Miniprotein binders against Protein EXORDIUM-like 6 (EXL6). Designs and how they scored, part 6

Target 1, 305 residues: Protein EXORDIUM-like 6 (EXL6), of Arabidopsis thaliana (Mouse-ear cress) (q9m8t8)
Amino acid sequence: REPPSQIPNGTLDLSLLWYGQFTPTQKERVHDFIESLNFDAKEGLDPKVSAWWKVVESYQERFEVKDIYRQKKSNRTVAPRIKVKVVRSYVDEKMKYGKELTMGNGEKLVETAIGNMSKVVPVVLLSAQVRAHGVGFCDGTCQHNALAKIKGQKEPRRYIMVSNPEVECPGECAWPFHTADKGPRGMTYQPASGEVGADALVIQLATGLADLATNPDLTKSLFKSETTPYNDDVKKNHESSSMYIVDPATKCTRVFGSGAFPGFTGRIRVDPITGGAFNSHGINHLKFLIPSIWDPKTKSCWTPM

## First folded at step 18 (miniprotein)

Design mu13 (from fa0 with E68A)
Fold by ESMFold2-Fast, scan of step 18:
Structure mu13 (fold): chain B 305 residues (1-305), chain A 98 residues (1-98)
Amino acid sequence: as target 1 above (305 residues)
Amino acid sequence: DKITVTVRVTDEGRTKTFKFTVDSPEEMREIMERIREIIEEMNPREVEITIHTSDPELAFKFAMEMAAMFRRMGFTWIEIHYKITNGKLTVEVEGERD
């Protein structure tokens, strides 16, 4: 069993592809959120988005660090930082491959986001005009965080693709700003930005970034099973200390604050000006609602409040 | 089912507690108006309102109504907490001024 934190640190260089039409609020919200991941100024308000990102960084508590392509190693006495930055942002408003996403079209969008850059993480964002149910979005999935095989390259490329949260399956991908499609209907809130699509997009991107950063190669078992799988999932002689691959943010799905339970976000704050729900602050005193992440140190979903 | 509402108002370090028991959801409007009256009369800097109920939809509507009331009354910090214990839902709405 490998220790859970033999993952690369340093910099996540993101290449964004905006596929279709997005509002200025959606674009600004995503950029502001990304910039907020590393914002730790003393004049900032607590809790900070960067405090949430420090939990992600803590998965690198082992002091041997490698980049995604295994080119850099560093030994440190403190958990290494992960600096997230946008190095390219491209808008395809006309949707070169059309409005119906297929597996082949999805692969081409990932390739387009990569361009000629050898060390970027492609992030494909799908507008409300795009339908992606046919490639596995909805049905419990609001973002793909997987590996893509690149022609002529032995190492696969990690990517994030975010489905539009508003139109195709808002009860899954825009909760808690929209009523749930199944299970307890639960609570709905106003988005802090004033746009459901903008704040829901941030939630899905946050989940994808956290899961990518904590398990960049998709080869490590991160957690002990919550249930003891029977038969196909676990060998009869499997030790009780064995861990399974469960992405940390996905493990804490629909948890946003302490005291969460099915249908209810847990502890949140309400902006007195906008009525918007939030649990964290970023750059320029902006307010965000971000999802919880599993913290193996406390054995619980870490929440900003 | 029994619904309980507890209102704690704090001003200058002094706290007063008011407790209400409601026999039906229809009485909640009367309790909300009583809460408004308490806050208007006492003009507190801090208010904590706790509702204890087995009805999640009622608790949600109550919490959002209380948050809206706090916004109208000039509270600058508004926070909602949730907890479930033995099948009973506890929701706390906190307001602070300044």
Scores: ipSAE 0.376, ipTM 0.777, lowest interface PAE 3.3, mean pLDDT 78

Design mu14 (from fa0 with E68M)
Fold by ESMFold2-Fast, scan of step 18:
Structure mu14 (fold): chain B 305 residues (1-305), chain A 98 residues (1-98)
Amino acid sequence: as target 1 above (305 residues)
Amino acid sequence: DKITVTVRVTDEGRTKTFKFTVDSPEEMREIMERIREIIEEMNPREVEITIHTSDPELAFKFAMEMAMMFRRMGFTWIEIHYKITNGKLTVEVEGERD
C-alpha cells in the first residue's frame, strides 16, 4: 500500500496569534514568508524559499509516481508536498495575560490560537514587550516546539511559540542581524526588511515550521540517539508539559550558507537596493535569509546556496 | 601581522589582478580607498576581492564595507563567501553589474 504522509492531508493550516504590538512590516514579512514556502514560479530567481521547503518535504514518506507523459510507472519516488497556509490570524494588542508570561499563560494563548479548529497548528508570536518564562528562550533556543494537552481532545496538539529577540536575547535570537552575546562575536548584517525584529521572526518561524514538519509527533527526537537524522539532546521542563527538542533545523542553527563556521553565516548575498542579507527569493521578488536544515543523507546542514 | 587583499577586476573577459599587503588594521582605510579608485578608473563589470587574515572582525568589517561600496557603485549582484584555513579567515566579496 501507499505509505501515509507524516502531515495529515499534506497541509499545515496555521492559526497565528500575535501577542502584543507588532509593526506592519513584521506581520507582512511573516505572511509573505509563509506564502513563499509553496511559491515555485519559473521566473529564474534562484535560490527559492520553496526549494528550501522541498528539503523539509523530503522527510515525509515517499510514494512511487507514474510518468504520465510516457504512460508508464517510474521507479523514482517523490516526497508528498506540504501546503502551508494561514487559516486564522488573531491580534491581542492589549496582552490579556500581561508582559510576563508564565508557562500556564502561554498554554492558554495556545488554546486561544486553536479556538474550535480541530486540525490547525497554533503559532504564538510574542512582541518585543513580552517575556515568556519556562520555555527555554535565550537558553540556546529562540522558538518553542512542544505539545499542549487540550481539554476535550484525546491527542495533544503540536504548537510553535516564537519569542521576540529584540529585547531579551538579541545576540542569541536575532543573529546575524545583531552581534552575538556569547561565543565568537562574528558578523552582523542588515535585515532586508529594514527591521531586525521582522527578519528575526522569519528565521525563528522557519526553524519552528521545519522542525514541526520533519518531526510532527516529536516521538523520534525523544527516543533516538544522535545517530538518527535528529539531535537527541532533549531538555524537558519537569514543572510543565512542555519540552525543548533539538530537531533538523534547530541542529543547523546559525548556518545560512556553504562555508559556515562559528560566528560566520556562510555564503550569502547582499541586496543592492536595501543592503540587506539574503540567501533565498520568495513571492513578489522578496528576499529572505532562512536557516539551513539537516540533511540525513550527507550528515550536514543543507543550504539554498 | 600580515593582511593580504587580492582584487580581481574583469571586463569583457579581460582580468587584471592587484595585490596589497597590510601590516596594520589602520592601513586598511588606505587600501579601501585605493580599491575604490581602481574600480572607478577601470569601470569593470565584475570585481572579486579576497581578504586573507587571522583577524575575523577586521575581515568581516572590510567585506561589509566593500559590499556597501559595490552597492553605491551600481553593482546589481553582490555575494560574500567565507572560509577558514589553518587558523586564517578568507573572505571573498564579489560584485557584478552590466
Scores: ipSAE 0.630, ipTM 0.860, lowest interface PAE 1.4, mean pLDDT 78

Design mu15 (from fa0 with F75Y)
Fold by ESMFold2-Fast, scan of step 18:
Structure mu15 (fold): chain B 305 residues (1-305), chain A 98 residues (1-98)
Amino acid sequence: as target 1 above (305 residues)
Amino acid sequence: DKITVTVRVTDEGRTKTFKFTVDSPEEMREIMERIREIIEEMNPREVEITIHTSDPELAFKFAMEMAEMFRRMGYTWIEIHYKITNGKLTVEVEGERD
């Protein structure tokens, strides 16, 4: 019944902060992936990154009111588009707060990514030089998609922070391009870019963007279209409210294709040129491996293949 | 622990099936070489290789090597499927070319 959350003005303006040293391939893959979200790849190059993003956009669909007396099935209207743009990209190669992050340092990085911009979503990307276990990464988490209280601002700001996927906990954050902690250890795919750190970074960023776009206000249960109970303490602690707020892409973590199960990706394709694993096409004939997203209508993880 | 490999080659609407059983991982290399010979001899447009095993590491190593073989032989559509049925892992590697 409750209308789903909608992205203001149909645009996500991203402000990227690259913390530490990154390869050109890592930066190029992230930018190419973001551009691919709103690009319809050549006809016949299916599945498309843009098709995956349309599933994310579908969470904004308006529903016709149910006739409760007749239990008439609600029909969805067409979802509005979400244009994703990089409006700022800043590099801190010297790592102002050092190589080991604390909670306070993480908050300052989010503030740095925001700068003085009122409408941006800060995206903090951590290099292979950075250790972020102390701020909750590698404990079942490869990206944070939450709210940060910004000094001098009354309202908290939505952010994404992506840990380095290849050094601290590669079996968790760089799978399937690195052997997993569970399942067959020999199941290591080649990344289409040639760099584990680049393609794994795309997977974690994709998860964060999808979770943010499907629940921008962090106030609703996306699987039932229900709001969380009124309780400011529960709303302030996202982890404590996990029973009421579910993150669609995070719920489908490590699912990349049909037939997936713990330790196994499910259906994927192999690029005949690079040997890299992929399940979607983007700009410039580029190929990406992107994670599945939960579809509340089918009660399953939607997969590109 | 028996390993079963089924190779289906299709060209111009004609399908031929080859089946192998392997008693050890060492025999897998011989089977892979035999599969290469079949594909080189028949030059099919479509190839489907199915391996049934309870050894997941062996299954994925086999799948990766078959995908690489398809790539080197000019196949442009290469796909890997996974399925567990009755306690056995089935991995299918499919190659297609023009």
Scores: ipSAE 0.697, ipTM 0.887, lowest interface PAE 1.1, mean pLDDT 79

Design mu16 (from fa0 with F75W)
Fold by ESMFold2-Fast, scan of step 18:
Structure mu16 (fold): chain B 305 residues (1-305), chain A 98 residues (1-98)
Amino acid sequence: as target 1 above (305 residues)
Amino acid sequence: DKITVTVRVTDEGRTKTFKFTVDSPEEMREIMERIREIIEEMNPREVEITIHTSDPELAFKFAMEMAEMFRRMGWTWIEIHYKITNGKLTVEVEGERD
C-alpha cells in the first residue's frame, strides 16, 4: 500500500472564478479566510484557523505506511507547511452560461479558472441564485471536489466548485446559519460576518480545501481514484466501505465542536460584538466557523474546541 | 415533560446556585427574566446556565436568548455546550467578563 501524496512544493496556488453576483462581504470573507490559513491570529486568540490548517497539513502522516523492510528508526519530521495563495481572481457577474449550469458548463468554468496555468487549483464559486445540475449540489454535498480531464493535458486537474445555495437549499448548505431541512428542528446562529451567504461560503470552501490538501493526488491515492472516488458528491446516505476515507472534512460535515450530534453543531462561541457563532480566530481579529476534520487515529472528528 | 434550569453564578471565588422547574414554555420567559435580574443584581464574573429538557427546540431557543443576554450586557466570552443523555438534552451556556 502506497501512502497518500504530498502537496508539491508546499504551495496551493488558487485561481478563483466568481460566477454571478457576490457581495463585498462574501468576497472579503473568502479572502480573509484563505489568508488566515497561512498566518496566526493574535497571540492569546485560540483556537486559530491556522491551527486547523496545521491539522490538515499533518493528515498525510496519519496514513503513512511503514515499509516492512525498514530496519532503521523513522526520521521524525514536522509535517511540511502548505501555503495557500490566490494567484488569480476572475469575476463573471453577468454569468456567461446563465443561472442554470449543466455539468458541461461547469467543466468550462473550471477550464476558464485554469487558463494557461499548469499548476493552479481552480476554485469556482457560484452565486446564491445559480443552480448547477448534474454536479450533485443539494443532493448530499455543498461543494464538489474532484478531478477534471482538461483538453490538451494528459493528467486530470484537481478542482473545487463551491455553491452558495442560500436560496435553493439553505437548510443543507447554509446550516447552521439557516434551519436544517432534516433531523431535530436544529440550531440556527447568526453569522459572524452578518451575512449567511458569506459564512456559508467559507464553510464549504474550507471543506473543499481540506479534502483536497489531504489527498492532492486523487489518481494515486490508497483510498480514492478517479474511477471510484470515496467522497460521493451525490449520495449523503451512509454507505459501508472497507477502505478508509481520505476526505476528512466532508466526513465531518455539520460537526463544528465537541459533543456534536444531528441538528447540533457541538461546542461553539458567540462573538460578543456581532452575536455571530464561531469556533476559530483568524487574522485582523476575525472570527470563523469552520468544519471539523476526521481523525483516523481516534476514529472520530477532530474539533477546534 | 418538565424542564429544569440551573444557574450558577461565581464572583470572587464564591458560587451560588439557583434552580428552577418549568412545566410550560410560557413560564420559561419568566425564568429568563428572573435570571437576568439575578445576574444584574449580583454582577458576577462567571455564569453557567444549564437547561435539561427532552425538547431540543426549547433548549436551543433558551440557549440563544441567554447568549444574547450576555452579549447585550457587554460580556466578553460566551460559549455553548450541549449533549444528549438517555434521551434528554443538556445545554450549558457560559458567560464570562473581565
Scores: ipSAE 0.389, ipTM 0.768, lowest interface PAE 2.9, mean pLDDT 76

Design mu17 (from fa0 with T76V)
Fold by ESMFold2-Fast, scan of step 18:
Structure mu17 (fold): chain B 305 residues (1-305), chain A 98 residues (1-98)
Amino acid sequence: as target 1 above (305 residues)
Amino acid sequence: DKITVTVRVTDEGRTKTFKFTVDSPEEMREIMERIREIIEEMNPREVEITIHTSDPELAFKFAMEMAEMFRRMGFVWIEIHYKITNGKLTVEVEGERD
């Protein structure tokens, strides 16, 4: 029995495709978040985005999932270091495929983000101008973290696609910075960046990166066709049938702190300068709200606070 | 329909507790003003405000108003904590300053 795959050589090379018009704040926020995964915030500023990423990196080791894989391996594996690097950032402001995307157009955007690069993870970010219900967004889905079959390549390519969180379904994809479509109305926080779309993009990207890093080869994680024990909303968008490998950030959707329950984020902090909600510190004194990670050992979400 | 608010102010290791009980949202505005007066008069380093209510929207709005008040009063650490017990929502807003 072969153990589940992990990101090789401790690097995760991202190719970003910005489809449509984005504010400078949206672009800077995404880049600053990615850099914050690699570099610690100033001493005394806790919890850290980099510490959250270390939990993701050490997911299997930290939570010690008891399964056939672990039982066979007597020695603990040293936690891998996964350096996240943006190797390309391309902007399509004019939107080659128009404002209303089809599934086929979505596939072409993933292909465009890959270009001629081997071993990159394409990240497609859709602007507020884009309508993407035809690509399978909304109804519980704010980001796709799936496999794309690319012509001329033997192995399918893992990708992340993030929908615009502000226009089509903000109650799903921009919560908690927008009123939820389920639960108590009016339960909103201010985004630390000052822009709902910027901080919501970070939440969705963080979710996709965490799920990808803990389960980089989705196909090899499938041991049995079993769909009922897991979140049905996840299965509507991509198939996960692993018995011991889960998409841990998606499993903890809408949980940002301890004490969370449906409609409520759990423990968070409020920035005294901006009034923005956060649960982690990044580079340059920046503050981020990032998702929790499923802990199979406690059968609950591990939270940053 | 009973709403309870508990305010704990701590300065140099000494804690004082204030308790309020109301049945209507209108009285909540008066309580929020009293809380501001207590904090301004006592100038505490740490404050914990807890609200218990069956109305989640009221609890959330109260928490956000308290967080904004802490922000305006110079608190550098502001935290909101949620808990549900027996169908009742408890929201805690904590502030800390130097």
Scores: ipSAE 0.674, ipTM 0.886, lowest interface PAE 1.4, mean pLDDT 80

Design mu18 (from fa0 with T76K)
Fold by ESMFold2-Fast, scan of step 18:
Structure mu18 (fold): chain B 305 residues (1-305), chain A 98 residues (1-98)
Amino acid sequence: as target 1 above (305 residues)
Amino acid sequence: DKITVTVRVTDEGRTKTFKFTVDSPEEMREIMERIREIIEEMNPREVEITIHTSDPELAFKFAMEMAEMFRRMGFKWIEIHYKITNGKLTVEVEGERD
């Protein structure tokens, strides 16, 4: 019975912590994706990454607008914009807690990303060398977003944690840029960045940001007891399906375009220069492959194409 | 087992259609080469290749090779469409250039 959650002031100020070794391409790709979320210039190519982000924004509570100056009521419904930006970026290339992270070590990384800032959303990015235990990476999920207890703060902090899946579980978390563990193996695309890890990190971060922005207080999952379109076999296991709780982006896992079905991405385009697969455009004429998101207006997975 | 390929090439508003049936993986390479020859000879602005098969891995392999062929031939718009009907996969690969 809770009303839909809203992001205070319509901003997501991200503080990134890069834990381990990352390529310049991986770091640049993540930053370019984030900047593309609010890029809505007329000269930009369609479909835009920002069009996908507008679907995320549509989950905010709708307002009935009053024209105060003309003293008229408007029947217009306005969805507030959510501005996303990186306000801090930290690098721990030497990995203070080693390559094997416990949940407690993960919380300490979240605290490091926050620093002294009261209003940032910490984003912890783990290199391909790192394994995080207890967060479900490579065991049913490819990103982690949750609440952490922060020393000296009464309220827990919402955070995102993503990992480069290239080494640990590429068949689960780097598809469609790597051969899938299930489904047609021939459906492996080239990443537009040239690096599987860079484009996989974008997909994981996109999923985490969308799920966070649609449910910022993590007080209620918008969906429960549903399997992803890719994993029809889970529906045959009553226990797994009934316990599986999903958020809007997670509900559309492995859907990238119209006509998607288990093992198949749906409609995509191929970049004529790089050979990379994409479904959206961002800043500087960059091309991205971003996951679908559940649209409550159409009651379906919204796709860029 | 069987894969059916329909190739539509359009240049200056004129469309020609070619149909192929693949009975073996060996024939797939031959048909891909025949498609390359058709595109090179006709220099079309638009090409649509429709692949219908009960073997989804073979269809995707063929579709990916066609998309790569379009890229090497200077096509600027390359798109892959998917449709499943009664357990059979239809893949469409479209290339456009000026």
Scores: ipSAE 0.560, ipTM 0.841, lowest interface PAE 2.0, mean pLDDT 79

Design mu19 (from fa0 with I78V)
Fold by ESMFold2-Fast, scan of step 18:
Structure mu19 (fold): chain B 305 residues (1-305), chain A 98 residues (1-98)
Amino acid sequence: as target 1 above (305 residues)
Amino acid sequence: DKITVTVRVTDEGRTKTFKFTVDSPEEMREIMERIREIIEEMNPREVEITIHTSDPELAFKFAMEMAEMFRRMGFTWVEIHYKITNGKLTVEVEGERD
């Protein structure tokens, strides 16, 4: 494992670009989730979304010596806080590049999300009517988290792109709120918001944010050895290894609670009034289902429950 | 609780069925090993294991271990399906290979 990259200034300033038509629930759900990442008030319910974000923050842990002039037998480990906030939210409801996006059009949307801001992370959210080609959505990926070469800038910019999968590929990218199309079909649940698309967008964004925060440069490996499950072609095409280097949230794909396995989310809760599935609480007593994240301290997927 | 396990192995369109009853968690390991031996001797392209039980935790644990065994034996496609009918849980583990 390579040492993780540091987030400069401990802040992720997000610039959101909503491309296409979104419901108020979808937009509010995403904003509430983002605000919940840093919500750790004592009066809040446990487990918290912020407890999950603290695992993300732990990738930047270091030993702290509070008294440098007097040696202590043991040093405390300190994880710096990463504050996440939305600094801009732009809506392109009429879809400037139409409903069929090429990879080049996607890059232009990233540029639009950045605008004139030098220090933002662009987040492009595609409505259920939009199809993005060349980025792998619905063909094994549910979010795109990459580096873009921006015209006029020497350094490439890290970005996140997510799509509402409820029309194009709910069986691939909206589990556990929809029966899976491939692999274990397993258990399904109602979304806590009442909308499959809203909660699916949260899961994709959570994965993208966690992977970005733990591996912001994409040039450093966080894991040197990882086997590829159920993929014989990859194993045969590699001369010496079928192992991949993966990001922490992607390594825990489809794990939401303790005891998870293919087809089962692991332990989660169900709201007795709405039937909605959740494993964490955020601001205003809102309930969220968020994916597990790899914890290097325990060498396992950390779960809220 | 008693668990009923049905193993179906299919090769060249022919299916053979084996049935087991599991009365304890300790017996589960013995049955898993016997299933491994059946698959090794018959070298099937398709395997389906159906588990009937009133104990969902044990059934899911069994299904997970069987799915892992299929992966280690070279099955390229492995699926787990489940359903609850009349208060009974049925878990199916399916494996396919060339």
Scores: ipSAE 0.000, ipTM 0.141, lowest interface PAE 15.7, mean pLDDT 74

Design mu2 (from fa0 with I84F)
Fold by ESMFold2-Fast, scan of step 18:
Structure mu2 (fold): chain B 305 residues (1-305), chain A 98 residues (1-98)
Amino acid sequence: as target 1 above (305 residues)
Amino acid sequence: DKITVTVRVTDEGRTKTFKFTVDSPEEMREIMERIREIIEEMNPREVEITIHTSDPELAFKFAMEMAEMFRRMGFTWIEIHYKFTNGKLTVEVEGERD
């Protein structure tokens, strides 16, 4: 009955924790992607990463609809913006809790990412050195966008945790830059950055950010739909225990362009310089491959093209 | 078991269409080379290639080789589109250049 809560003040302040060793390309791609979410300059190339983020932002319009009169929206109404920025970035290159993570260690990493800051979303990024089966990665899960109980705090904290899928489960979490579990054996695209781990990390972070921003309470349905798919991230993560939620990016899993079907991305572009696959542009004319997201206005998985 | 390939080359608003059918994947290599010759001879600014097949692995390989060909030939816009209907796969590879 109750619509989801809005993102406070229209800002999403991220505190990143890089756990283990990452390449400069991996770090730059994540930062460039985040900066690109709000890049909407006319001199930029289309389609834009920010156009995808505008679909996420459009979910804020639905929070106010509770009766038939509130459903009558002005054609002039602009959806509230969600400004995303990195406010802290920490590197734990030596991996304080070792390479084999437990749920307890995962909670401590979330706490480390939070630090002393209120109102930040902790984002924990796990390097290829890390084995995260104890935190529930692989077997259908490439990122967590869930709730963690932090000792000493009464309220559970929203977090994002992203595995680097280069080593443990690339066929699941690094598609389409690695052979898919279903589809043609030789179907692999080149990543636009030149590194599978960097572009796959962006895909998983994009999914977590979109699902978090469109469902900040985690436990509420975002819209009334005939289909409310079960979210495997909620099932496997250390979270609030909701079984039935609508996460727009997860609902459109493995869709990157129009015409997608199991094992095939749908429409994409190929960079004429690098041969890398992409479907969107960000800051500095950088090219990204970002996953589709459910658009309640069209009742379909929105794609950049 | 037929594979159908349609090549559309466009220059200055004029489009020419070439159609090919093959009885086996082995003949695809010759068709790919013929497509290269058509593009070199006609020097089009836009090329669209479609392949219809029930073999998704062959369709993917074809699409990637055509995208690579476009890249090597100086196309600045390269797009791949997949469509799946009634057990048949259609792959469209589009290249544009000045």
Scores: ipSAE 0.607, ipTM 0.860, lowest interface PAE 1.6, mean pLDDT 79

Design mu20 (from fa0 with I80V)
Fold by ESMFold2-Fast, scan of step 18:
Structure mu20 (fold): chain B 305 residues (1-305), chain A 98 residues (1-98)
Amino acid sequence: as target 1 above (305 residues)
Amino acid sequence: DKITVTVRVTDEGRTKTFKFTVDSPEEMREIMERIREIIEEMNPREVEITIHTSDPELAFKFAMEMAEMFRRMGFTWIEVHYKITNGKLTVEVEGERD
């Protein structure tokens, strides 16, 4: 059997490219979320963003290795640690390629984020006024992660692209902070940051980072997966395939707590100070709503609560 | 469709239960006000409100308003969860303080 892709113990060095105009809250929220992946929140503040990241890291736990000395295979447990660091941040407020991005323009932004760095993961963040074509935003997906063929480099580079959906498709990609396009219309929460775009960007980035860390090579693989109503509502009653690659966080899209179903996040908490919805604690007493992760052992979405 | 609301207030390990049954959204506003009065009079450390209905729009609106009520009343832990049993939706909103 082909096992899921493994990432060795190490560091994810992120290079951020902010394309268009972002508020200070949007930039701070993304930065605080990334920092929260590596540092435990104060004792007693559970669930933790860092605990969620440890679940992502646990996908590396079991793999088959070849014994160099004896030329034999052995299964062993690995204790992975993946530290996420922002090593560079670029801002293009004037939008070099305008507000309507082609797939080619997106690839050039990825290259700009990479610069001269050999092992950096580029993260392109698009402001609310930008439209990216050919990547599926607002047409079945809310974040994009893929492999880019970089001129002059031997290996394709994994990248993440996210967009602030609050103007283009809030009902699809800013839920649960905006009324959903599908399901009950009464399930709308306040964002803990006070800005829909800021907390929506965190959800998209969290999904991209989790999928990247659990499937870093994005290689072709043949395996069977369960259909989920959260990620495959359309395909459930249409053309089907028995073999496909599904990224764990994408498979749990719109699942934030136990008991989730279309239109409802699952179990969450409400911040008594801000009224904002959350399911995890980060650094500096900050609260975040982050997506669940598919657990192949239980064949269900692991939820923070 | 019949809508059932159960309010459980707990203080110092003792629980008191109140039940309401209504058939219209207009009556829900009156129940919400009655729930506020119960909580204010009894000053409990824990409150659990359970609404049993087949109307998800009503259940979600109720949950949001109850969570906001708990926030305004000084509850420090506010939780919302749902379960579906045999096509019927049960929503629970829990508040804790102290």
Scores: ipSAE 0.568, ipTM 0.844, lowest interface PAE 2.0, mean pLDDT 78

